VHH binders against q84jc2. Designs and how they scored, part 70

Target 1, 232 residues: q84jc2
Amino acid sequence: MSKMRNLVEEKFLEFYESWVIQLELYLHQLLIAHNNNTMSETELRHLISKLTTHHKAYYTAKWAAIREDVLAFFGSVWLNPLENACSWLTGWKPSMVFRMVDRLRKSRVVLVEAQVKKLEELRVKTKFDEQKIEREMERYQVAMADRKMVELARLGCHVGGESVMVVEAAVRGLSMGLEKMVKAADCVRLKTLKGILDILTPPQCVEFLAAAATFQVQLRRWGNRRHYVTHS
Short names: E, the ipSAE of ESMFold2; O, the ipSAE of OpenDDE; V2, 0.75 times the mean of E and O plus 0.25 times the DockQ between their complexes.

## First folded at step 4 (VHH)

Design v13 (framework vhh_8fcz_2)
Fold by ESMFold2-Fast, scan of step 4:
Structure v13 (fold): chain B 232 residues (1-232), chain A 125 residues (1-125)
Amino acid sequence: as target 1 above (232 residues)
Amino acid sequence: QVQLVESGGGLVQPGGSLRLSCAASGFTFSNYYMNWVRQPPGKGLEWVSGINSGGSYTTYADSVEGRFTIIRDNDKKMVYLQMTSLKTEDTAVYYCARSPDELWRLFESGYMDVEGQGTQVTVSS
């Protein structure tokens, strides 16, 4: 009730709720597979494929939505406040997934020396890609401030319907720039995810995906629990 | 071994409708993102629409959004393009193409995909 939803927000809320329900079902399957060493390599690859397809569906839906209203993803109504507080450029921070990888090193899943080396190389590359996007976002925020000042000055000097069109054009320009930044961040996310899955064996992929999904589901569950507690 | 066969094209009047079909064989169809791409006379290839491997999400080029609908049937190994409110500008040879990922294709130049043989759509009176 604190924020009215537009059509893009309403449509994506419906999509996201269904997407999360399916993610929880896949997490259940991942946990069963992780605890059961009787599954064949083919069965594990099939399960991994279901998860990668599921994540691809999310980014496909997201990119369609940001083309219509990128601002819906900055303070999303389909995310609880805890999920929004943990967001980096409208999603998970790419380098954070290496914390899930670090758990693999400490579990009964054994990483060989060659895998450790490749994962470290990927971590370094991911950090470079993150820093590049963060610098681009900083430059964008500075440009937004400058445009806002120019528009405020113009509105102070001009009277009439012409000022409405100028403001609308500036807002469209800002939205296009944000869409570009969000897409760049999502590309780093997808390349990082693919890179990790390419380095890991199928059992290691299952454990990694289970860790990542568990973190996402737990974060949502804790935040939602706070929303449903009216008295304590 | 991998084959994509497009059909359903033809001559149609402006405002008309057509349904294109693409039959896939020689690969695990349910593992691939499927696209429709078109080539108008004298122009390059233009992406039209995409559908993920499970059929749960679709994307469209701005020029066709609201007029075209992409559908897939994994059991039959088919992808379809339902076209309505056709315009003269929709005249092109239409191809279906498989890809590993639509998002990576947009940012990874030169990756290989499989294009079908094509089906001609002509919108004129």
Scores: ipSAE 0.000, ipTM 0.139, lowest interface PAE 12.6, mean pLDDT 80

Design v14 (framework vhh_8fcz_2)
Fold by ESMFold2-Fast, scan of step 4:
Structure v14 (fold): chain B 232 residues (1-232), chain A 125 residues (1-125)
Amino acid sequence: as target 1 above (232 residues)
Amino acid sequence: QVQLVESGGGLVQPGGSLRLSCAASGFTFSNYYMNWVRQPPGKGLEWVSGINSGGSYTTYADSVEGRFTIIRDNDKKMVYLQMTSLKTEDTAVYYCARSPDELFRLFESGYMDVEGQGTQVTVSS
């Protein structure tokens, strides 16, 4: 828990802008690899490793920032309104990536039946994990209206002494609950991503990662262009 | 100095149970993800189970899911592995390993560093 209110947002905004620029560079490499088919399996694995390391860097930075100020990730200033509207518990919804996987089945990279079976098993497990997290979020949201929140509001009418300390402790408790929930959701994201990459061959991994990165980059561009129409 | 001390191993019959313990010292235990990894005779390190810093999320290798349970006690600075329905294939030296976060397990399972001597689990008929 941090005392620095806006520093986390400023720091993560700077990080995220750089992270997205690097993602776009990796996307270009993925598209080249996908289109020319001249890369060896070792070269493809190296490229896949760059992308997985890049995603690891994102979650490393995110979890450090959430430890300081989890609320910065609810209504993030580094995301445009469209990106925020598409957010599920501070990030992408895990089951969304199976839409990218479904495109692989219709593409030039053939999925064998054993892979299809494992992907369907993973899809079912991912949906189950999502529903578990959604139930926890619902309980958290309902709890915001309970007697403890009413008591917190009453204490906020009195400045000084023990009342201020009690309010601060309650707010810390709420933030810790959100941090655990966000980390649980991120674990489902990482488990889903790792699971897909473990099932797919290196060429299929490249196509999947290219589709996912393309969607992320285009969603940001669509949202930014819409914003310009409003402010032009 | 970071220390992880494993204990609780031994000889057990197939279908039996054991509880492994890991005592941590020299670092802020509640800030780290904890893992159990094992090394079967003549094989490399194999990740078995992981638990996040707060104990709210656990993960297991497919080979042990439903049979093993990982638990932590941050006040005692301990992590445990409750093993049931043990098989001969579970025979290994079991190690406790810390991670800065779960990402080391998910993306870099081959780069895990083990601390301490481990504890031997032998499952024989």
Scores: ipSAE 0.000, ipTM 0.165, lowest interface PAE 13.6, mean pLDDT 80

Design v15 (framework vhh_8fcz_2)
Fold by ESMFold2-Fast, scan of step 4:
Formats: C-alpha cells, structure tokens, sequence
Structure v15 (fold): chain B 232 residues (1-232), chain A 125 residues (1-125)
C-alpha cells in the first residue's frame, strides 16, 4: 500500500520538477516575445502551441497518476506549503485566472468590445461550473461522516481477512469518488484555459501566458525561500 | 475489428426531436471517451457532444447546449444522442467517435477519429 503510494509520489515529484524547469524556459521565451514586436504571427502561434502542449503534458501525467493514487494530489509532496495553501481541488481555481485577464480587460485599446463580452461570458460559465463541483465535494465530505463510514472505520480495528476486504473496498470507493471530482475540476481548468486562448489574439495570448507562468514560478520560489530562512 | 454503427437519423420538422444511437464493438467500450460529431452539407466535421468512460461527465458544443443530451450504456456498448428543439442548422450526417480520453477531445482541434458510415439528420419544413 505505502510502497505503491510512495512510488507514485516519487515519480510525479521527478516529473513535476522537470516540468517546472521547462516552464521557466518557456517563460523566458514568452518574455522575449512580449518585448520583441518583430515576431511574426506564425512564430507567436508556435510559441503558444509549445505552452499548450506543455500544459497538456501536465494533465496527461496527472490523470495517469490519480488513477493509481488520487490522494497523492491532496497535500502533494512535490508542492511546497504555500503552493498547497493556494490549491483548489488539487490545482488552480479556474475563476482566479480572470484576475490575470483583468489587466488586459482594463485596456480597451488592446481588447476589442467583442473579446471583453466573450471573456465575461466565459467567466460567468466558469464560476457556475466551479459551484457545481463545490456542491459535489460538500456532498462527498458529508457522506464520509455517515453511519456506514463510522462502521467501516470500526471494522478496520478488527484482526481478520474478512474485515480487511470490506475496508479495502470502501477505500477504493472513496478514491474513485475523489478521482471523478478531480477530473471534473481539471476539465473546467482546461476549458477555461482553452477558452481564454481562443478569445485572445496571439500577442495577447503571449502576455496572458507570461503572466500566468510568472505567478506560478514566483509562488514556488517564495514558498521555497521562506521555508529555508526560518530560525528555528 | 473496431466497429461503430450509427442509426436513428431521419427527416424532422424544426422544433422536433430525434434520438440517435451508436453501437460499438471490437474494443473495451468502457475504457473510452465517446463523442458525437457532425458534418453539415458542404462543411467540415464539427464536434457536438462528449461523454466520459463512466458516463458521469458530459460536454456539449455551445450551439447544442440545453437542446441535446448524450447518454451511454456500457453494458449494451451503446452511446445515444437525444436531440430536442431541432433547428435547420442541425442538418448534418452524424457520426459517433471514440477517443482515449476527454483531454484529447478538449485540446485537439479538428477531432477526426471517425469509424462508421454515419446517420443523416435533415431538419426542414
């Protein structure tokens, strides 16, 4: 049990560290592109495609890992405490990315009225989808406190193969429920990200992706440094 | 070996309803995300709706949201598309298509993994 969970955590830690290093390299390219107005639309689209492929690789690896051990993603060992404190259902809260979009929305000269309208429609839909998932998570948490769960916990204290089998089946059921909710949350994240990128022009996409990557990289650096400069 | 057979199309008036069916064989149906895609006359393939392997999560194109419902029955190896409030713009050949997961569908533009011959839906007065 423990050994299998440690292996999933170790493998994803190794993946995530490499993934973040590559994100920092892409961030450098995004910042160069943002400052260099001579890049062609084709060059900008290629850079945006590298970032979207990179994010897709993250979710491909994540979904493979949660199939094996979804609980590894609740309080992840590859994230520092600050990153974990900022997580909503194992990742970024979808509606929060609109705060990054707000910088673009406040400048009418760079965003046309049609884009502002589509972004607002997407924001409303994203919040609605988030609320549906939050209600499901609340139902899940309430169900964990029912009499059946209490009885299963009590059975786990008995010595014998019969009780072990019943407890194992219940734990698998709990994990399947969490996997469903994590995948639902990730689907909202992916739709929100793709929706924003489909609405924005290539230069605006570069600016948005640079802002998102900068926040992610800096949050990690702040959390890591704070942890290691403490006196005690 | 892998087969997807669509049925249930026909001629219907605007505002009418139709139920499309897709029978799958030759693969482990319960391991695949299933999609409905359509091809209107003179246009390319357009994604319509999707359902995950367990049937617990569905997605829809904006043009059909609230009017169409996708359902699957893993025991019968069937996927269905219940269409209501049909519009002339819904006229197309409808295909069912499998994908390894929802992520593939969400990011791949021009999704095209079509196996069957399709079923014709014509909405006209």
Amino acid sequence: as target 1 above (232 residues)
Amino acid sequence: QVQLVESGGGLVQPGGSLRLSCAASGFTFSNYYMNWVRQPPGKGLEWVSGINSGGSYTTYADSVEGRFTIIRDNDKKMVYLQMTSLKTEDTAVYYCARSPDELYRLWESGYMDVEGQGTQVTVSS
Scores: ipSAE 0.013, ipTM 0.301, lowest interface PAE 7.6, mean pLDDT 81

Design v16 (framework vhh_8fcz_2)
Fold by ESMFold2-Fast, scan of step 4:
Order: sequence, then structure tokens, then C-alpha cells
Structure v16 (fold): chain B 232 residues (1-232), chain A 125 residues (1-125)
Amino acid sequence: as target 1 above (232 residues)
Amino acid sequence: QVQLVESGGGLVQPGGSLRLSCAASGFTFSNYYMNWVRQPPGKGLEWVSGINSGGSYTTYADSVEGRFTIIRDNDKKMVYLQMTSLKTEDTAVYYCARSPDELYRLLESGYMDVEGQGTQVTVSS
């Protein structure tokens, strides 16, 4: 249903614009906290909690939206072309956040060896989970070229109640498969984020979240200003 | 004092059925998302199924989808797992676990704390 797809896209666009504005406000608070070094552990944990709740709100809204129309998240209208080009299965690639973690080695609060070991173990596990999902996505894409799917698409060219029902059932099946893969990818994202935050101290969590939010905000700004970029 | 007491396990043949029960006390049951997790012999915890606070939304691990049904009764402070078409791979100690919200179920079962002693399910001929 094109009308239902349009409503999902419009609803999530409104949500996402507000969500990004709030992310920028939280980023400002994270940068202040990082620079001051006068905040108590309780105050830092409260700020970290605001960020984790904010990301949790994103996945709550996303999962509700993909249940209605998962295809809205492939080539999303609320993302600019650069953000879409950098997307891995409708979101950030989990292993890429370890680049933000690497910046903590140059912070004023240095990672201890036990943290480095746990982060490396998490990085390896995250990469393994990513590869598993990539294999599922490849199998899905190959299945789209299956003769049975091609035959069902051909049947959709003929007007008739029976052929229409069969084509609609096939399309629903394809959407369910994509929803499952997107949820699996989001599970890896959430496990990776939680894992990192569980290993880091509150000051290190603030630095990590600030780096991640800075990258997300800057990627959006770079993409929105693409018409000023000189192409070689 | 939070307590979760699982029951209903036993020995069953492949293809059989069992109904597990979990009795909750010591917290506001209707505010929590409830989960079933299991631990096969010699392995870690595996998340099986979840149900939201109001009982209107359920979710299942791929390995049990279509075979298991999770139900809750907030008045009785009970959560149930109806198991059908049991397989030898379903042999495990089954635990119920609370989580503060639905998104916690998206994390691996290893991030969930089991609070009860569990109930043993053995599927064999």
C-alpha cells in the first residue's frame, strides 16, 4: 500500500528531525562535561543515561516503523544521500564505532590494559556478528533472482484475483525477511553500544558518546552541504 | 525481595508438549517485560521468548517460532510458556527473567540475570 508507505515515511521523518536536534543538544552537553572535568560520577552517569535513553527511543520508533514498512528504511527520505551511502543495513556499521573507541587511547583518562583486552574481544565478536548478517543479506539478494520469484513477478502483470493474492503474499514474505535482517543488525548495534559502555568508565563513556555523536552530526552536515563540494 | 519460581518441566518424547509456569513476587509484575531463557547442558543462556507488560505483544527466537507460545496473567502474576513439537535440541533448564523494557530483549540472553532455580526440560526417547 503506497499510501501506508507514505504515512510511515512522513511520520518517521518528523520523528527523526526532532531526534537529531535533541542529539545535537546532548552532544553540546557531552562536550561541556568532557572539557570541565568537574562533574561528579553521578552527574556523568545521568548524562550517559540521557544518551542511552535517546538511542533507545530511536530503536523503539524504528522497530515500530519497520513493522509497518521496512522498505522505508532502504534509501530513507529522512537521510541525505551521503548518510544513505554510508549506511550498512539501514544504520551505522557496528565495527566502525571502534574507531571512536581508538580515540580514547589519546584521552586524558587512559584505557587500562584490562579494558583494552575486553574492547578487542568485543570488536572481534562484533565483526563476526556483522559477517553472519552479511551472509544472510547475500542469501536474500540471491533468492530475489530465484526463478520462482521471477515467475511471481511475471504473474503480477496479469489482472486477476488469484495472481494478485499470490504476488502480494510473496511481497509480504520478502518484507518479513528484510525486517528480520534489520532487527538482527540493530541487535548487533545495541549489543555493541551496551558492551562498550559497560567496559568504559563514566568519563570515557562521555568521550566515546561525544565522538560518536560528533561523527553522526558532521556526516549529516557534510551531506547537506554537498553542492558546495568541488568534484575532481 | 524479587522471586521468580519456574515449574512444569519434565521428561517428554520428541514431538510432545509441555507447559512451563513462572510465579513472580517482590516487584510490580505488570510493569515488566517478561522473558523465557534456557541453558542447554554445557552451553550458555539462550533467549527463547518475550512478552510485553500488557501481554499484547510477543516475540520468539527463530528456533522456537511457531512451536512455543508465551502468555501472561497479570492478576495472578504468572508467565507461561506453552511448548509444542518439542525437539531434542530443546533440552535445557528453562528460566523466566524480567527486563525493564522491550529493548532489553534485543540484547543477547547472556545480558539477562536469571533469579530462579529454573525448571528442567528433557526431550528424549
Scores: ipSAE 0.000, ipTM 0.130, lowest interface PAE 15.3, mean pLDDT 80

Design v17 (framework vhh_8fcz_2)
Fold by ESMFold2-Fast, scan of step 4:
Structure v17 (fold): chain B 232 residues (1-232), chain A 125 residues (1-125)
Amino acid sequence: as target 1 above (232 residues)
Amino acid sequence: QVQLVESGGGLVQPGGSLRLSCAASGFTFSNYYMNWVRQPPGKGLEWVSGINSGGSYTTYADSVEGRFTIIRDNDKKMVYLQMTSLKTEDTAVYYCARSPDELYELFESGYMDVEGQGTQVTVSS
């Protein structure tokens, strides 16, 4: 019943806990910047750069970890059950960030027509890339049910040396396929974030990043304080 | 002036090994993602391998994964490609190319903004 954490899970858990603490500190700075109209454009760009670097550090660590054990990211031990339930291919669903972008349309800093057009083009591109990955995942899952793969799985139940190497090669192939899909999904996430930040002004970027970080931090807090409604 | 100079190519037998080198100058090397790309005779360019600015992660084309290793030395401004278990299909002119150190541009076609002069690798019996 109980599975011990492997070394990849232990190392990434330690990394992720520190990464989230730093994200909360950056969120505090973003909220101060958003509520303070005295910050210069240079100061705002420096803060945006800190957040961008922080997210890149996450994906750098993640890609190093998935090279060793991609399955650790399907049902991650460093995420609570609510965070895991909200995951799409080991992370946030790219199209969901446009709900935060839509809030900017109604903020104090109005988006100009050119920005609205570029954001809509990016939204369409993001949904297309997202659907492509979903089709790839479906094909991967269907391939697991083909006669050859089912037969290899049956051979894996046999305790013997001769079939072990063939089964191990098949399992390695499956892990490599998952790693490629996770990297593809992360590329869509990062391209979507970069695209949004390239379109927005520095004050709008701060507002967007604050909204995204707030959601991430609150989702973690809600899941950690798991409470089932017992009263009507 | 941005410059990338590849070296280390040559004639090698199938199953052999070679180490390619790329010396960079004229830019802040530690700010750029570095790639190896190759052009087989009569074909277009194909991407081979990449390494981020800090050297903390690498990526490879399916055809070379497990056989090639990319490494970098930021102090020397060098990127290397260690090639093992070479196949006749690996015959090509090899180029190093820089791209912005933006993770989300790693697999985007056309993001390689500078390519070197190349080094010829020939794998034959």
Scores: ipSAE 0.005, ipTM 0.149, lowest interface PAE 10.2, mean pLDDT 80

Design v18 (framework vhh_8fcz_2; at its last look DockQ between E and O 0.01; V2 from the best seeds 0.00; counts 0 for: pae E 16.8 > 2, placed apart)
Fold by ESMFold2-Fast, scan of step 4:
Structure v18 (fold): chain B 232 residues (1-232), chain A 125 residues (1-125)
Amino acid sequence: as target 1 above (232 residues)
Amino acid sequence: QVQLVESGGGLVQPGGSLRLSCAASGFTFSNYYMNWVRQPPGKGLEWVSGINSGGSYTTYADSVEGRFTIIRDNDKKMVYLQMTSLKTEDTAVYYCARSPDELYALFESGYMDVEGQGTQVTVSS
């Protein structure tokens, strides 16, 4: 039984651990800002900018990593089993963030009717984009079982220059297809996040980002705690 | 060196259709997020549509959603804008523009300055 990490997994694990630590620090700042209604609009925008820059840094690192090894992101070693179970195409499901937005309806900073309308329009568009990607994912999974792929798998059992090259080309094609789908999912995530931030006021953005970061941090902590459950 | 050449514009009646083309050269086309932007008479540049480097994600301005379709052919180094149900408000010079990177395109709705002369679309009876 050997548990080996490739270079991409090792580098991204190191990046992700640091990224999560910084997210927790930003969450602390968001919670202070949310509970302090004396902060200026400029100060709130600066904090929001720190969070958006932090999320952009994640996608910059992720896209560099998936170009080298997209499969590292399916069942990631830097995520615990609960985080992996909650993943949709290597990350958060875009429509799920609207559950964080629904919390704002119960907050001290109430959404106006125009914002509710724009958020509903964004939710519908986000769900449409998700469904489009889910259809591509299903098509990809069906293609794995087609006759041509089955024949290539049989050829791979016979070592020879031509058979090896054909199998390697097919595997490379599969990885490129997954990379395209992961990047499409990430584009939906980023566009959904940006859309929400553009609709919300700075205080509402702080509350939304705090809710999202709290959920991400707590999901990680809860999943990690599962390994230390005492038998009763 | 770097060139973007738009074509396919013309005079069309309201409710009509046009397909715009953009031919790219002088850069690695398949690495860039591509956009269509337009300039209506007397107004500034307005972003219309975008497509990621691999063609797996497309986005549209609210005013054109459901009426316009952006597609790309990386082998031919082409971006297309299929326009249907055209309105008088769609009258503009249309340009294609590349983004510096995908994050800037997606998060800032950012694109580089237009490089070509554009193609005129006039929607009028």
Scores: ipSAE 0.526, ipTM 0.812, lowest interface PAE 1.9, mean pLDDT 86
Fold by OpenDDE, look of step 5:
Structure v18 (fold): chain B 232 residues (1-232), chain A 125 residues (1-125)
Amino acid sequence: as target 1 above (232 residues)
Amino acid sequence: QVQLVESGGGLVQPGGSLRLSCAASGFTFSNYYMNWVRQPPGKGLEWVSGINSGGSYTTYADSVEGRFTIIRDNDKKMVYLQMTSLKTEDTAVYYCARSPDELYALFESGYMDVEGQGTQVTVSS
């Protein structure tokens, strides 16, 4: 089903398409680095920096866009249904990256005891932060069915004049709340990512980032095979 | 044309051993990460084991760790799975599957394309 996209959706779609293309290029470099034991620490750090910068660019663009229309990110027309289904508050769930690290540990990534301890501490903290956000989101969602929303529902969406103004004001209020939640979630994502990268060695960081990028790209591919997404 | 031909399956009692073989052709074998996956009755594909292109690194599912051993022979374009201490839960059709790299294998393990017909392994008393 085709729908008319708003300006925010269109702009971010274009941005995201380009961003994903660049991510795939970086993924290729990460995979090369992953299989190349001769790369210097400096080279690895440089590659890590490129990836982190790339992710920062995403959030910069996202936060700019959500200021205009946060609701666009709850539909996320630039994502396929599978990607959307796996999204937690408009992005990846922070705690999932620890599963990725665990999987890497079962492969060739060897963590020292100190790293394991730090990761566990970070895991606990991340989970706590996630739960806190979830509770707030639940509270917010339940509160949406308050007196004002009931009144708006009674008025309907296709009324003119003052009623339209009331609806718009209500939507703005809701959007501000949602924006707050999204930003909070993004902060947990960024903190978690930073935390992991601070614990891991540069080679381990490269492996982790490669795994994360691979997962993201593959998820998109899987979803696209099942559901064709038309990109402008 | 890419071909993967699995063999070595059969009926075995619990605690027994089997060695599976996979013959590869139609692609540059030494450039690929090789995997064994299995499909238990009524279940989806399950990743079992993987080995890198050079054969120096191996990985295993938790369920088979310590019991199964994957090896490859790039000269013969073969990948093997030595299975020991077999359990009834190991009953499945086993497939050999290729992946471009280890990370790809890790995340695609449940969704790998099966290119061969597989070999049936049945563990029963």
Scores: ipSAE 0.006, ipTM 0.266, lowest interface PAE 11.3, mean pLDDT 86
Fold by ESMFold2, look of step 5:
Structure v18 (fold): chain B 232 residues (1-232), chain A 125 residues (1-125)
Amino acid sequence: as target 1 above (232 residues)
Amino acid sequence: QVQLVESGGGLVQPGGSLRLSCAASGFTFSNYYMNWVRQPPGKGLEWVSGINSGGSYTTYADSVEGRFTIIRDNDKKMVYLQMTSLKTEDTAVYYCARSPDELYALFESGYMDVEGQGTQVTVSS
């Protein structure tokens, strides 16, 4: 198990480095489509599909990896400290993506009333789903606090192999519970992303995806450059 | 319970062709987006191609577009990857995986997207 955990981190590091480079390449395509208006609707839909497929590929790799070692995704070696600090249950917070939609509405993106209504309905559902996960996380934390591991630590009792077995079982239970919660959060992320893209027109989807990719790329670049900043 | 079994790999020369197969069981196959991913030697997993549940839309990584074709057969619960014009850079272990983004599939299946042994494709002269 321990060997798979280390192998998982190395495999995912290589995947993620390639994945983010490809995301940046797609960002360039999105910006060209946004600035030049040279693509047909069919071409825009194809580009949008490439982006959605790219995000699905991330979750394909992630879910395989979290089955082997979910803890690798808390404080990930493939992310800089700024990226890690911005995570909610190993990724972007689903409800906060609507702040990006709100910013786009204040700029170049004009939404009709029907779209605004559907986006508000999706925002409410997304927040509801987030709150369900947060409640389950709280119940998980309570259950962990009521484990024999905590009891043994508080009482200061070491009972041969039984104490080690209880601690190992508690750690395995923690990993299983975290995996379920991470997958639930990822499902909300995917459902929210799909919902937004279904509501927006293809040009609006390009604007949204460009903004999202720009934010992710900029967060990575800014966090990576922090060691070169010596004066304000 | 979910089982994905890859086959059809082998040794080919650059410019050659192979057809990979993936047999699926333990889940409602027709409700899932299916993917091929690969792991080059000493590197992480790389997404290759995907196909929606009905088979009407396919997507490809830029590096393989125009050379690879993904096909599914929902009746046989199979997904295939037809590979042509193979390059040494295509050398990898290839896995099939179901997509976590299909709404129905998320509620009925296990967590593993990549669970098989994979099938080795080696392209060398």
Scores: ipSAE 0.000, ipTM 0.127, lowest interface PAE 16.8, mean pLDDT 77
ESMFold2 (binder alone), look of step 5: mean pLDDT 83; pTM 0.860

Design v19 (framework vhh_8fcz_2)
Fold by ESMFold2-Fast, scan of step 4:
Structure v19 (fold): chain B 232 residues (1-232), chain A 125 residues (1-125)
Amino acid sequence: as target 1 above (232 residues)
Amino acid sequence: QVQLVESGGGLVQPGGSLRLSCAASGFTFSNYYMNWVRQPPGKGLEWVSGINSGGSYTTYADSVEGRFTIIRDNDKKMVYLQMTSLKTEDTAVYYCARSPDELYRLFESGYFDYEGQGTQVTVSS
């Protein structure tokens, strides 16, 4: 198994580093908005829109990249080992964001009962969709051990024109199956994020997005092995 | 040049079934996500169901999950909506809609780069 970076990995690493830097800048703006109650609803909605556009940009780039090399997203080179260890199907686990939503209940601006009910309905739906994907991934992994796949793997050990083409078709099929699964997981992530933002008021959206971005940035810092770099 | 033509609508009793069809032309059908959206009388557009370019992923609005099935046939350039256990609340004009990406429906309410002419579904006794 090669540990060398391919072109897709190098391009996405460059994209991701820039994307995270911009996320940290948006986090700074979210924290200012959260701590300073002088912003209008229109100004808050504009800031929320910038964050949602930023997340859209990530998934647009990701889906283009996984079309080329979905395996780059399993054990990603642009993520540190801690970030990779915390990944669920190449990204954050959708139900995890409800822990950040729970923090809003301890906020000075509490959730009204109608919001609590809608968030609980969304939490249940998100967990159900998450489990459905987990079952599909399990079926995928079991299917990889299917007798036909084992026979194709055996053929791959014997280099020949005809067997090489059959093995390549099988590997392409496996990659397409993983792409399907990753996109399904990302759809649950985006539906969960959109659903939460649709239920919350603009100030609550800012607090939620700040909590989510803080966790992402902090997880990266905690896992960053370069913390030991000596300062001059 | 882009054309989406819906058919299969009609009057049906509650609990009944209908199959809607959408014939696509003027674009590379297999490159696009296909959606069904509806507009109930006096209301805005409501997204109902979506299917990816390869037909391997389907998504549904909560109100129709388990009752409707979306299918596509890329060779025939067709997308279908099989509706069962129809309710009076399903009464609407149903539109076939293409989108360049499934993400558009998740972030932009009612966003599609092209919609068809529609087919009327009326669920009534």
Scores: ipSAE 0.000, ipTM 0.214, lowest interface PAE 11.9, mean pLDDT 82

Design v2 (framework vhh_8fcz_2)
Fold by ESMFold2-Fast, scan of step 4:
Structure v2 (fold): chain B 232 residues (1-232), chain A 125 residues (1-125)
Amino acid sequence: as target 1 above (232 residues)
Amino acid sequence: QVQLVESGGGLVQPGGSLRLSCAASGFTFSNYYMNWVRQPPGKGLEWVSGINSGGSYTTYADSVEGRFTIIRDNDKKMVYLQMTSLKTEDTAVYYCARSPDALYRLFESGYMDVEGQGTQVTVSS
């Protein structure tokens, strides 16, 4: 059985497909830049700027969409099941990018001691911010069980306009709480990305962004192969 | 062994058309980005065009945008470069090259793992 899509899901699906197409084009440019010694620092900075703008566009569109329907981002229809299984609060887990940073230690452009120290400080702070969000989500879920969910459960026993209005208010409250948590997680993602890019040189930024985009694209390809179905 | 074999080069007049082919073997072709790069006489390597693993997305150097089209056939393990409105500046040896799309390979092997043998394109009156 196929799941029906609502208006927010249809609109974001269209956006996301176009966004991924552009990400793959940027990934190709990053891979060329990674092995091209003829690009100037100005050209590398321009390419890095295109990627950061592209990621900012994603979060701008996402935040507009979650304001309308945050639940669309839990088990998203524009993501395959593997992508959904790998999601942490509707996106990538912030601390995961430091595994990509660890690969830079073995890369062609060597990290200096000062960069290693700053990256380790950022890793610790990112992990702290990540755990803080996990604790807030847990507190939110407990609070929902004690207040909104009990109210919602009682109202589910009745029908009529007054009951519907109160149930809708409770669902809006739940959605607003989830929106707050998702935005908090996205803020940690953006702070982590900015922090890494601020520490790295332009060639190292290109390697990092290429690694991140490669992982994202590859995860999508692996998951999509599972869903290859041919009907006669 | 990984192998890329280019063909289809030749002599063509300015404004003419030519189609280059690249046959791949020894790796899972459908997992790799494919590129065309060229080396004009007395100059360094210049990237020309790229196509993602699924064939849905293409990109081009500014100098060839609108004149060249990159295509792939994953069943045949082929990548093609359709060239139109050829200019004397397009004279070069053309190579196909795969790009890694695995996280670990990106840092360990660099951008282009394999360059083919090349095919000569000469554009002259």
Scores: ipSAE 0.000, ipTM 0.120, lowest interface PAE 16.0, mean pLDDT 79

